# VHH binders against Tyrosine-protein phosphatase non-receptor type 20 (PTPN20): the designs that were tried, part 1

No score or structure here was measured in a lab: all are predicted.

Target 1, 254 residues: Tyrosine-protein phosphatase non-receptor type 20 (PTPN20), of Homo sapiens (Human) (q4jdl3r159to412)
Amino acid sequence: IMQEFMALELKNLPGEFNSGNQPSNREKNRYRDILPYDSTRVPLGKSKDYINASYIRIVNCGEEYFYIATQGPLLSTIDDFWQMVLENNSNVIAMITREIEGGIIKCYHYWPISLKKPLELKHFRVFLENYQILQYFIIRMFQVVEKSTGTSHSVKQLQFTKWPDHGTPASADSFIKYIRYARKSHLTGPMVVHCSAGIGRTGVFLCVDVVFCAIVKNCSFNIMDIVAQMREQRSGMVQTKEQYHFCYDIVLEV
Below, numbering starts at 1 at the first letter of every chain, in headers, positions and changes, except where a header shows other numbers; antibody chains aren't numbered by Kabat.
F, E and O stand for the ipSAE by ESMFold2-Fast, ESMFold2 and OpenDDE, each averaged over both directions (binder to target, target to binder). V2 = 0.75 x the mean of E and O + 0.25 x the DockQ between their complexes.
[cut] stands for letters that were removed.
Atom coordinates printed by the task and the answers are left out, and those that the model quotes come from them; centres of patches stay.

## First folded at step 1 (VHH)

Design H1 (framework vhh_8h5u_2)
Fold by ESMFold2-Fast, scan of step 1:
Structure H1 (fold): chain B 254 residues (1-254), chain A 124 residues (1-124)
Amino acid sequence: as target 1 above (254 residues)
Amino acid sequence: EVQVVESGGGLVQPGGSLRLSCAASGFTFSDSSYAMGWYRQAPGNQHERVAIITSGGSTNYPDSVKGRFTISRDNAKNTGYLQMNSLKSEDTAVYYCAAGYEDEYLSGTSYDYWGQGTQVTVSS
């Protein structure tokens, strides 16, 4: 497994990161060195404005799985984030982080804090309709309204709250249940998946989701191939050998 | 040796300004994905986060200082700053600089480097 992870590191393809490196886009990146490839980045609007996000398509056993892997939004990118969700007709957001972990801001609070006050953005209003607090994750149901048209779109956000500050979860069971619920909730567009940088925990989620679907369909799968496909579309997906090993551990427990 | 060292503290009158500096050694802000923050502790209080700046330059402030304090960093000088304007007596505290590796995978048992603190007193 260690040999596989080392082989993946050596096969990282040099890609172009021109958009993310432009001076005007510097403040839109949570981490200076974690950027989307130009070829797979998610363009915003007719001007194809920048957001730190990548389209990820994974093929397994004749089935294609479609995601957006993105960083945890910054205060300055909240409008961009919701624009991305709406333009791609995404109905599920998987958030695999708390806003603050170990005293470090991992993700800005980009949704309404109150059922009574919508989040006012430049082009959208986001209403919190309902929420459920479960043992390992929080379910939030949003109605997103485009100000210019009055068109509304339903979005379900699933926040996994039990990932430890260091390493991987002690129990894979909680994360498996989380991923199963996210898949069950998916209806339209790519599933938007984020953590802080949008590569580590996000990569684990994507890998496990594809593996789970393969198992349910009695299809074969290959974790190394799944991760390699991700890395061709966003650099560094599945960030550590521990996260890579965790993908295998989860498979053994299912 | 990895460390951060604060400087620039002192005595100022209400309404005054002060600039704090945080010099990092043993690591570089441009080489690694390090976030930098300022925290303060007044007698009888817990540590309060005052400002954070990410490796990409994004900033965050609590309402108590928003609009008055500005955090910045100079990666070439390996130094962070806190510009404090319109100071109030309530801002009197020991100010600490902290830096931490902000990658999703936090390695080891400690990811924060804290300075020894610099005293800021706002009094006439």
Scores: ipSAE 0.000, ipTM 0.129, lowest interface PAE 17.2, mean pLDDT 82

Design H10 (framework vhh_8h5u_2)
Fold by ESMFold2-Fast, scan of step 1:
Structure H10 (fold): chain B 254 residues (1-254), chain A 125 residues (1-125)
Amino acid sequence: as target 1 above (254 residues)
Amino acid sequence: EVQVVESGGGLVQPGGSLRLSCAASGRTFSSGDYAMGWYRQAPGNQHERVAIITSGGSTNYPDSVKGRFTISRDNAKNTGYLQMNSLKSEDTAVYYCATEIDYEGFSYPSGLDYWGQGTQVTVSS
């Protein structure tokens, strides 16, 4: 398994990061060394404005799985984030981080703080309709209203809260239940998946989701191939050897 | 509220040496909780990692600089260093210091939270 991860790390993949490196976009990146490829980045609006996000398409057994892998929003990118969600008609956001871990801000609080007070953005209003706090994750139901058109969109955000500050979850079961719930909740557009950088925990989520779909359909799968497909579309997907090993641990739990 | 400031860059001839310094605010390195890395960016390229050092002192380098560059830290002075020897024209770049809290199982920095402004290194005759 470790040899597979090393082989993935040694691959010289072509791809340019010109958009993310432009001076005007520097403040839009949470991490300077984690950028979307120009060819797979998610453009915003008619001007094709920048957000640190990548389209990810994974093919297994003739089935295509479509995602947006993105960083945890910054205060300066909240409006851009919701624009991305709405323009892609996404109904599920999987958030695989707490806002603060180990005293470090991993993701800004990009949603309303209460049921009574909507989040006011430049082009949108985000209403928190209800929420449920479960043992391993939080479910939040949003209505997002575009101010110019008055159209509303229903979005479900699923925040996994039990990823440890270091390593991977001790029990795969909690994360499996989380991913299965996210898949069941998915209706429209690509599933938006983020952690802090949008590559580590995000990559694990995408890999495990595809593996579980394969198992349900009684299809073969190859974890190295799935991760290689992701890495061609966003650099560094599945960030550490521990995360890569955890992808294999999932198949032993099922 | 961690801040880092790089210094020590300059113009040097091929085969020369430079020592970069990274001064951190507060007690960042002296606390023993932070890993530190050096990254570089040439015009038109993404940031490339050139060295990391963990809170425990373990180091890692890519093949392009291994044997030529040495990363170190002085926790008492709250400062990190990059000693660059046998410099080549392809080492020309802006060099950045970056830090984050060092967790158990940390294998490499792919998304360090605290970056400095950078210091220019130019290797030419």
Scores: ipSAE 0.000, ipTM 0.123, lowest interface PAE 20.4, mean pLDDT 83

Design H2 (framework vhh_8h5u_2)
Fold by ESMFold2-Fast, scan of step 1:
Parts: C-alpha cells; structure tokens; sequence
Structure H2 (fold): chain B 254 residues (1-254), chain A 125 residues (1-125)
C-alpha cells in the first residue's frame, strides 16, 4: 500500500494554478502551497471570482459522486464561502477540524455561536436554528439568507471534533459514524467538505464516502483509483501515507 | 499592495528597553493560519528569527532573547509588537517584521517573506 502511495506521489499531473497565484487572490489562500487547479476551481458569481475550492467528481461503478473540497474559511473569505454554498445549492457542510488545534488557527469561526444573534456578513445573514452536541461531532442547522435578494437556504453543518492534532484517529468507528451521518443528511448540490487546507482529512472523507456507497451497492472499488481521480481535480488529495493507510483501515472496520 | 512598516527603533544604552511596532496595510494579521515574526540582521550577518507568534497566540523565542523579549499582536489595530528589555550590545541590528505561515501539516514554511524596510536598533554607550 505504501508502494501505491509512492506511485501516486510520483505521477506528474498536468494542471495550472494561475487564478490562485494572482496577487489579488494571495490573501484568499490559507496556505501558499495549496491551490485549486484552474480547470476545476469553483467560480463565484457572474465575474467568476476566486475562492480556494475545487469541484471533485469521483466515478465508481457507473455512479458519480460530487463534492466541493475547500480550505477552512479565513475571516476575509467568509462571505465568499457562503456565496459558494448558496450558488451550488449545497445542503451539507462537513467540517473535519476544530477552529484551533495545537495553538494554530485551522479554520475561522464562520457561523453564529448563538441562537439569539445571527452572524451579520456583508452579503449574507446566517441564523443558527438549532444544534446537537454528540461525542465525536456537532450537528448545526443554519438558515442562510442573501441580504440583496431575500433568498434563503437550509444548511446542515457537521463538525468532526475528535481528529488528533497529529496522525489519524486511533479508532475508526467514530469517523465511520460521522461519514454515514453526512451521507444520510445529503439532499442537494455537491457536499461541501473542508478541513484546514482542504486536501488531507478532506481527501480521506471523500475516499471513504465513495467506498461506503460502493459497499452498499455491492460494487467493486479501488482506493488507489479513487485517490488518483481526486488528485487529478485537486492537487495533493490525501496528504500523507498515514492518511492513505487510514483509508484502508477504515474500510476494514465496515 | 501588501505593505509592512516597522517603527520604534533607536539608540539605547545597555540595559535599556525599546518597543518595536509593525503596522500592516493591504492585509490583516487577524484569524489566519499565518504567524507573525520578528527577525533581525546585524551588518555582515545572516537574518535570524528573534520571536514568533502564531495566529492562536503561541509564542517561541531563541535562547539568545528568551526572557528579555516579548512578542504580541493587536488584531484590532492590525499591528504587531516586540517589547525588548535588558538590551545588550549584541542586540544591535536592523529589525524586520514578517508574516510567516504554517504549511498544511502545521509546520512553518521556508523561506520567510520580508515586506518592510526594517527599523534600526543600536545598543551602545
């Protein structure tokens, strides 16, 4: 399996990052070395403005699985993030990180913390309708309102809170339950999936979700092929050999 | 137009104190995976890091300044600071502030970027 990961690392994938490298977009990237391909980036509005996010389409057994893989929002990109969610009619956000891990800010708090006070953004107002705190993840129900049009959309955010600061979860069970709940919650648009950079833990989530769907449909699957498909659409998906091995470990627990 | 302006340097006697300021324009230090650091360069020497503060507030200092220097940031003013106490002649250098960043694994990436002209600190009798 480590030979598989090495083979994935050695593939010279054609793709350009011109939009992400534009000077005007530099401050919109959480990490300078993690950028979306021009060909698969998520354009915003009529002007096709920039956000560090990629469309990911994975095909297995004639079924297409559609996602947006994106970084954890920055203070300066919160409006862009909610615009992306609304424009793509996405009803599920999978957040695979805490806001702060090991003293490092991994993701800005881009949602309201109180049922009493909505989050006021330039173009959107986000209302927290309700929430449920479980042992390994938090479920939040939002109503997102675009101020200029009055358009509203219901969004469920699922935050996985127990990923360790280093490595992968010791127990796969909690993450399996999390992914199953996210798939069960999905209704419209691509599922929006993010961690801090939008490639490591995000890649693991996408791979495992496709595998679970394959198992339910009695279809064959190939983890190397799934990860290769992701890497053609967003560079570096499934970031470490430990994360790659964890994809296999999770599958064996099911 | 990203810009950083360092200020607060000057001439002080050994044992004195100075507070340096770093004002950012065209970007913010607030809520980013970026760290803010202070670096110095004495004539003929390489740049060295003297302080770093993460977006979460965690700080780190080399042994040469630990206990004497304190780094802080004021996100509301978009300004970073370096409080320098018990100054020594070997602290004489041009001081630069720079935004640093964490890679996707959580480690600082090299090389660091410098945007300002620096501020001169001279410790002499």
Amino acid sequence: as target 1 above (254 residues)
Amino acid sequence: EVQVVESGGGLVQPGGSLRLSCAASGFTFDYSSYAMGWYRQAPGNQHERVAIISSGGDTNYPDSVKGRFTISRDNAKNTGYLQMNSLKSEDTAVYYCARDYYDSSGYYLEPFDYWGQGTQVTVSS
Scores: ipSAE 0.000, ipTM 0.210, lowest interface PAE 15.6, mean pLDDT 82

Design H3 (framework vhh_8h5u_2)
Fold by ESMFold2-Fast, scan of step 1:
Structure H3 (fold): chain B 254 residues (1-254), chain A 126 residues (1-126)
Amino acid sequence: as target 1 above (254 residues)
Amino acid sequence: EVQVVESGGGLVQPGGSLRLSCAASGRTFSEISYAMGWYRQAPGNQHERVAIITSGGYTNYPDSVKGRFTISRDNAKNTGYLQMNSLKSEDTAVYYCATGWDYGDYEPLTGYFDYWGQGTQVTVSS
């Protein structure tokens, strides 16, 4: 297992990061060394404006799994984030972090603060319709209204709240239930998945989701291949040896 | 708040040495468990990690600089350093100092720093 992670780390996959490195885009990156490849980045609008986000397509047994892996929004990128969600017709956001962990801001609160006060954006209004607080994750139902047309789009955000400040969850059960619920909730577009940087916990989520789909379909799978496919499309997916091992641990729980 | 300022860059011949300094203001490193890293960027490239030192003093380097570069820190002076020896033309880049709270949520080898300097140019040419 650890030999596999070492082999993945030793692969130097040169890619172009020109868009993320533009001076005008530097303030849009949560971490300056975690950037999307030019070839897989998510363009915004007709001008193809920048957001720190990558399209991820994973193929297993002839099935394609489609995601957007992205950083936790910054205060300055909240408008861009919701534009990305709507332009890609995504109905599920998986948020694998609390806003603050260990006293550090990991992700800004990019959704409405209450049922009474919508979030006002440049082209959209985001309404929190309802929410459920469960033991391991929070479900929030949003209606996103396009200001120009009045058209509504439903988005479900699933926030996993029990990832420890250090390491990986001791029990795989909570994360398994979370991923299964996210897959069950998916209807349209790529699933938007983020943590703080959009590579570590995000990579674990994508890997485990594909593996569970393979198991359900009685298909073979290869964790190293799945992670390698992700890394071709976004640098550094599955960030630590512990996260990589956790992918295997989760599989053994089923 | 924490601000970071690099110094010590310049022009050197191949095989030469430079020491870069990174001065942090606001808080001392000893008051908060901070990790520190040095990154470099040549035009058109992603920021490349050059060296990292954790709050516990663990260090890591990519193969391209291992054995030639040494990262260190002086918490009493609120200053970090990158000693660069046996410099090559390929080391020509803008070098950035980065720091952030070491909360252990990320692998220490991964850049997750909140505070970045403006960079200092290092040019290695004959």
Scores: ipSAE 0.000, ipTM 0.146, lowest interface PAE 17.7, mean pLDDT 82

Design H4 (framework vhh_8h5u_2)
Fold by ESMFold2-Fast, scan of step 1:
Structure H4 (fold): chain B 254 residues (1-254), chain A 126 residues (1-126)
Amino acid sequence: as target 1 above (254 residues)
Amino acid sequence: EVQVVESGGGLVQPGGSLRLSCAASGFTVSGDSYAMGWYRQAPGNQHERVAIIYSGGSTNYPDSVKGRFTISRDNAKNTGYLQMNSLKSEDTAVYYCAKVSGTYTVRYSSGTFDYWGQGTQVTVSS
């Protein structure tokens, strides 16, 4: 397992990060050194404006799995985030972090605070229709309204709340149930998946989702290949050897 | 100038084999930030992807050719290849080599690819 991770780390796959490094886009990155490749970044609107997000396509047994891997939104990128969700017709957001962990801000609160007050953005209005607080994750149902057209889009956000500040979840079962629910909830567009940087926990989620789909379809899978495919499309996917090992732990639990 | 030149097509009997070559100029077949793919078009049909090799070397094939076709690259020659085994009459088409820009390229859509060669005709007939 560890030798596989080392082989992945030694693979030099330099893509270009010109868009993310532009001075005008600096404040749009949560981490200066975690940027999307120019070739796979998610462009916004006709002007193809910047957001720290990457399209990820993973292929296993002839099936293609389509995602957007992105950072936890910043106060300055909330409008951009919802624009990305709407333009890609995504109906599921998987959020694999709390807003604050260990006293550190991991993700801004980019959705409405209550059922009573919608989030007013430059181009959108986001309504919280309802929510359910479960043992391991929170389900929030949003209606996103584009102000110029009046078009409404339903989005389900699934926030996994039990990832520890260090390491990986003690209970593989909780994360498996979370991923199963996310897949069952998916209807349209790429699934939008984020943590803080959009590479570590996000990479684990993508890998496990593909593996789980393979198992359901009685297909073979290869964790190293799945992670290698992700890394070609967003640098550093599955950030640590512990996260890589956790992908294998999940397989044994299922 | 950026171009690709396909070669290696021809007439072959069912069950036969052919190896197609894609000579690239103005870019590298193992470049960063893109993949290399093989596409085919039979008369009256839309272009169909038959193989893709990603920048890191991983590959994908549709079920129609899986196990029969193999895509590869030779960096020293700046040339891509498609090895086609156990050919069927249904494989008859013009085969094209293309540079595929990242993962935001929609599958099987000619309008999303950066580079197309002139194509090479493959005819599988007894």
Scores: ipSAE 0.000, ipTM 0.108, lowest interface PAE 21.4, mean pLDDT 81

Design H5 (framework vhh_8h5u_2)
Fold by ESMFold2-Fast, scan of step 1:
Structure H5 (fold): chain B 254 residues (1-254), chain A 126 residues (1-126)
Amino acid sequence: as target 1 above (254 residues)
Amino acid sequence: EVQVVESGGGLVQPGGSLRLSCAASGFTFSSDTYAMGWYRQAPGNQHERVAIIDSGGSTNYPDSVKGRFTISRDNAKNTGYLQMNSLKSEDTAVYYCARELEYYDFWSGPSTMDVWGQGTQVTVSS
């Protein structure tokens, strides 16, 4: 209910955003006011460099679910993004946005667009091995090669293309199939989940994934508790009352 | 005809500021999803990338100019800009605006640029 969302909105958590606010890191943020907490941010390399990303741990019915919630990469953060994916041994990226929506760029095209030309980065080379275009999402299989070692890592990117510019998907079924496919594809590391800012649609995805796992295991769940856990680890998870209501709508369809 | 034209260069004192402009014609940044970059070349040196901005407004700079230079783009005017502050004698060079193809590698430098302007001279001298 909307009263639950209001209660979540009124809870101001006293987190610190010092890393994201450093002058050297300002150009690395897609939105100046959507930043990771210092305590849960994803550090990069031995120097613990910055990326706008948060570790999210959700506990339900004795089971732990691990994710990285992050913004859509910028031109300036593509190398950082792939470094994060490989250092965390993540094999699935869930992308819940198109690159451009309503004439506004939501996410840079951080992967190779051609089977013929790899994406050349400072420390990595990303090859598009194959892809499938389905009605509601696109599956892309990448091989990521670390230039210094020559080691290869397989990464599957799942792009949900059916989220409307306004509101939430008309059919919960399409998003349900997307999330279930992502969970089935998961093998190693935290699942990397992003939209534009990494809090709205990303939060919906995490909530619904946990709920489906609970249903499969015949466990109870509480949507308000799941969202509250996320908000303790990344500010503003599930941005709107419409997104919050959509979490409930999805549960009623299953 | 696809082209870019630079303007705004000139003579400035150390510590001063200049704003360069890059006017694009024959293509649009919003519809074609091109990035644009600013490069410079001093006598005896290779072209050095100074700034890049993608079609979404994401930017990148080398350490030599980070914090002093700001690249921006106005898609409605189909024009790019380079705001240069705290100029040093080492910034003296011919500055070029260039269009970068959709596929890029930040570290590949000028080899990914397919349309270059004629350049505009910036001289930092007392």
Scores: ipSAE 0.000, ipTM 0.115, lowest interface PAE 18.1, mean pLDDT 82

Design H6 (framework vhh_8h5u_2)
Fold by ESMFold2-Fast, scan of step 1:
Structure H6 (fold): chain B 254 residues (1-254), chain A 127 residues (1-127)
Amino acid sequence: as target 1 above (254 residues)
Amino acid sequence: EVQVVESGGGLVQPGGSLRLSCAASGSTFSDYSYAMGWYRQAPGNQHERVAIITSGGSTNYPDSVKGRFTISRDNAKNTGYLQMNSLKSEDTAVYYCAADLTPYEHGSLDESEYDYWGQGTQVTVSS
């Protein structure tokens, strides 16, 4: 497992980050050094405006799994985030962080505060229709209305609330249940998956989701290959050796 | 946390009608947009899906009951229903209500995907 992670770390995939490094886009990045490749970034609208997000396609046993890996939205990127969700017809958002961890803002509260007060955005209005608070994660159902057309789109957000500030969850079962709920909920478009930076916990989620799909289909899988595919499309996916080992731990506990 | 309890089972003659109820506690159908399903098991048989209703209100039935059974819910009463018409002796079974806590538009096709099950209610179609 050490040798696999080291081999992934030593692989220098050539890729450009020109869009993310533009001066006008600097304030749209939560972290200066965590940027999408130009070739796989998610363009917004006709002008192809910038958001810190990458398309991720993972192939296993002839099946393709399609995701958007993205950072936790900033106050300045909330409009961009919902535009990305709607333009890609995504019906599931997996959020693998709390808004604040250890006193540090990891993700702004980019959804409506209550059932009665919609979130007003420039081009959209987001309604919280209902929610459930479970022991390890929160399920929120949104209706997103495009102001110009009046068309509505259903989006389900699944927030995992029990990832520790350091390390990985003590109980793999809680995260397994979370990932299975997210996959079961998926209907349209790429699944939007984010944590704070959109590479660490996000990478773990993508890897484990593909592995579980492989197990259900009685197909072979290779964790190193899955992570390597991700890293070709977004730099640094699965950020730490501990996260990489957790992918194996989860698989062995199933 | 969520409990589902079936009621309304009983004895009916062939050609008769019966309405089953499924009462949920711990949450409401209107608040959480749950998918729900009805399953039955006759003596010596495997479980069989009877009807599903998704959070969006779409319904699905197997050919054995299509046109005779209608699944519905009353969100204000926190209750799901199975209206059974033109009952046949082969409809005799224990009927189970299942609730899917994962809020999504399409209901589950597999009984293993439902999180909460009731204890069952007996329906006997006999003279």
Scores: ipSAE 0.000, ipTM 0.105, lowest interface PAE 19.1, mean pLDDT 81

Design H7 (framework vhh_8h5u_2)
Fold by ESMFold2-Fast, scan of step 1:
Structure H7 (fold): chain B 254 residues (1-254), chain A 126 residues (1-126)
Amino acid sequence: as target 1 above (254 residues)
Amino acid sequence: EVQVVESGGGLVQPGGSLRLSCAASGFTFSYDSYGMGWYRQAPGNQHERVAIISSGGSTNYPDSVKGRFTISRDNAKNTGYLQMNSLKSEDTAVYYCARSGIAVAGTHYRSAFDIWGQGTQVTVSS
């Protein structure tokens, strides 16, 4: 497995990050050096405006798995985030971080604070319908109302709260339950998956989701191939050697 | 040249304990980042999983041995272990050690293991 991760790290694929490096877009990036490729970035609206997000398509055994990998929203990008979710008709958001970890802000609180007070956006209004706090993750049900048409869209956000501040979970069990629940909840559009940067924990989630689907379908899979496919579409997916090992650890627990 | 070898099997009374060892040669657990597992087979039965330890140190056990068996590894000695406590007659089997490699096509947990030992007999009887 060490040899595989080193081989992945040595792959230098050509790709341009021109959109993310534009002066007008710099404030929209949580990290200066973690940017979407121009070819796979998620465009917003008629003007194709910028958000730090990438379309990820993974093919395994003739099946295609479709995701959006994105950073944890910034205060300045909350409008953009919800626009992306709705324009892509996504019904599931997987959030693999707490808002604050180790005293550091990893993701701003981009959803309504209470059941009674909707979040006002430029083109949408987001209502928190209900929520359920479980041992390893929180389920939040949102109704998103498009102001111009009055149509409502249901979005389920699943926040994994038990990832340690350092390293990876010692037991894969909690994360396995989380990923399985997310897949069962998926109905429409790409699944939107984020952590802080949208490459590390996000990459682990995508890899494991594809592997679970392969196992259920009695299909072959290859973790190195899955991660390589992700890296062609968003730079640095599965950020550390420890995260890469964790992908294999999860397979052994399924 | 690449192999694992089991030792430590024997005859014990119900309630007794045994420690099995799995010595690796031709590769290293730590440098090559392999996991390790223990499987057992009783006469007339298929191979059954007993314990798994990942390259990162995470462990997994079936309910039948959970709380009684502990899998561990010593990277400096290039050796894995299975500590078996509170042994029952149902634990009587040949125990096999295996190296965990790359996950492969359409075969449960067993397909993750590519190098298998010869086995060591454990008999639990009065």
Scores: ipSAE 0.000, ipTM 0.117, lowest interface PAE 19.1, mean pLDDT 82

Design H8 (framework vhh_8h5u_2)
Fold by ESMFold2-Fast, scan of step 1:
Structure H8 (fold): chain B 254 residues (1-254), chain A 126 residues (1-126)
Amino acid sequence: as target 1 above (254 residues)
Amino acid sequence: EVQVVESGGGLVQPGGSLRLSCAASGFIFSDSTYAMGWYRQAPGNQHERVAIITSGGETNYPDSVKGRFTISRDNAKNTGYLQMNSLKSEDTAVYYCVRGYSGYDSEWLLGYFDYWGQGTQVTVSS
């Protein structure tokens, strides 16, 4: 297992990060060294504006799984985030972080905190319709309205709140239930998955989701191959050896 | 004036060793609010994190350099170091010393660096 992770780390993959490195886009990155490849970045609108997000397509046993892996939104990128969700017709957002962990800001609060007052953005209005607090995660149902057209789109956000500030979850069971619920909730577009940087916990989620689908379909799978496919499309997916090991631990739990 | 200044770069043969230094002025690294790190960049690539050390001595390395590189700090000299052993041609890059903020999560330590040095060139070739 550890040797597999080292082999992945030692691969020198081709790819350019020109868009993310543009001076006009630097403030749109949560982390200077975590950028989307030019070839897989998610363009916004007809002008192909920048957001720190990557399309991820994973193939296993002839089936294709489609995601957007992205950073936790910044105050300055909230409008961009919702534009990305709507333009890609995504109905599920998996958020694998709290807004603040260990006194450190991991993700800006990019949704309304009240059922009574929508979040007013430059181009969108986001309404919180309802929410459910479960043992392992929070489900929030949103209606996102584009101000210029009046069109609305339903989005389900699933926030996993039990990831520890250090390491990985003590029990795989809570995260398994979370991922299964997210897959069950998926209807349209790529699933939008984020943590703080959009590579560590996000990579674990994508790997485990593909593995569960393989198991349900009685198909073979290879964790190293799945992670290698992700890394070709977004650099550094599955950030630590502990996260990589956790992917294997989850497989043994099912 | 707050700044960090790198030194010690140069040309070295594969398998060789090199030690980079980072002199800080206008602040002290022993202040628990600050972390120190090293990044590198080869032409055409994004900046890559090489090593981070907190004021308390906690270190973090990517697997590509773990076991070969060691980050350290001399509080009396207000200077950080990167000891590079078993150098490979793939280590050829401009190396930057950075000041960051201490935290519990290595992902967060990547997040904000407010002072970057000018960079020092390391070339590994025979």
Scores: ipSAE 0.000, ipTM 0.140, lowest interface PAE 18.6, mean pLDDT 83

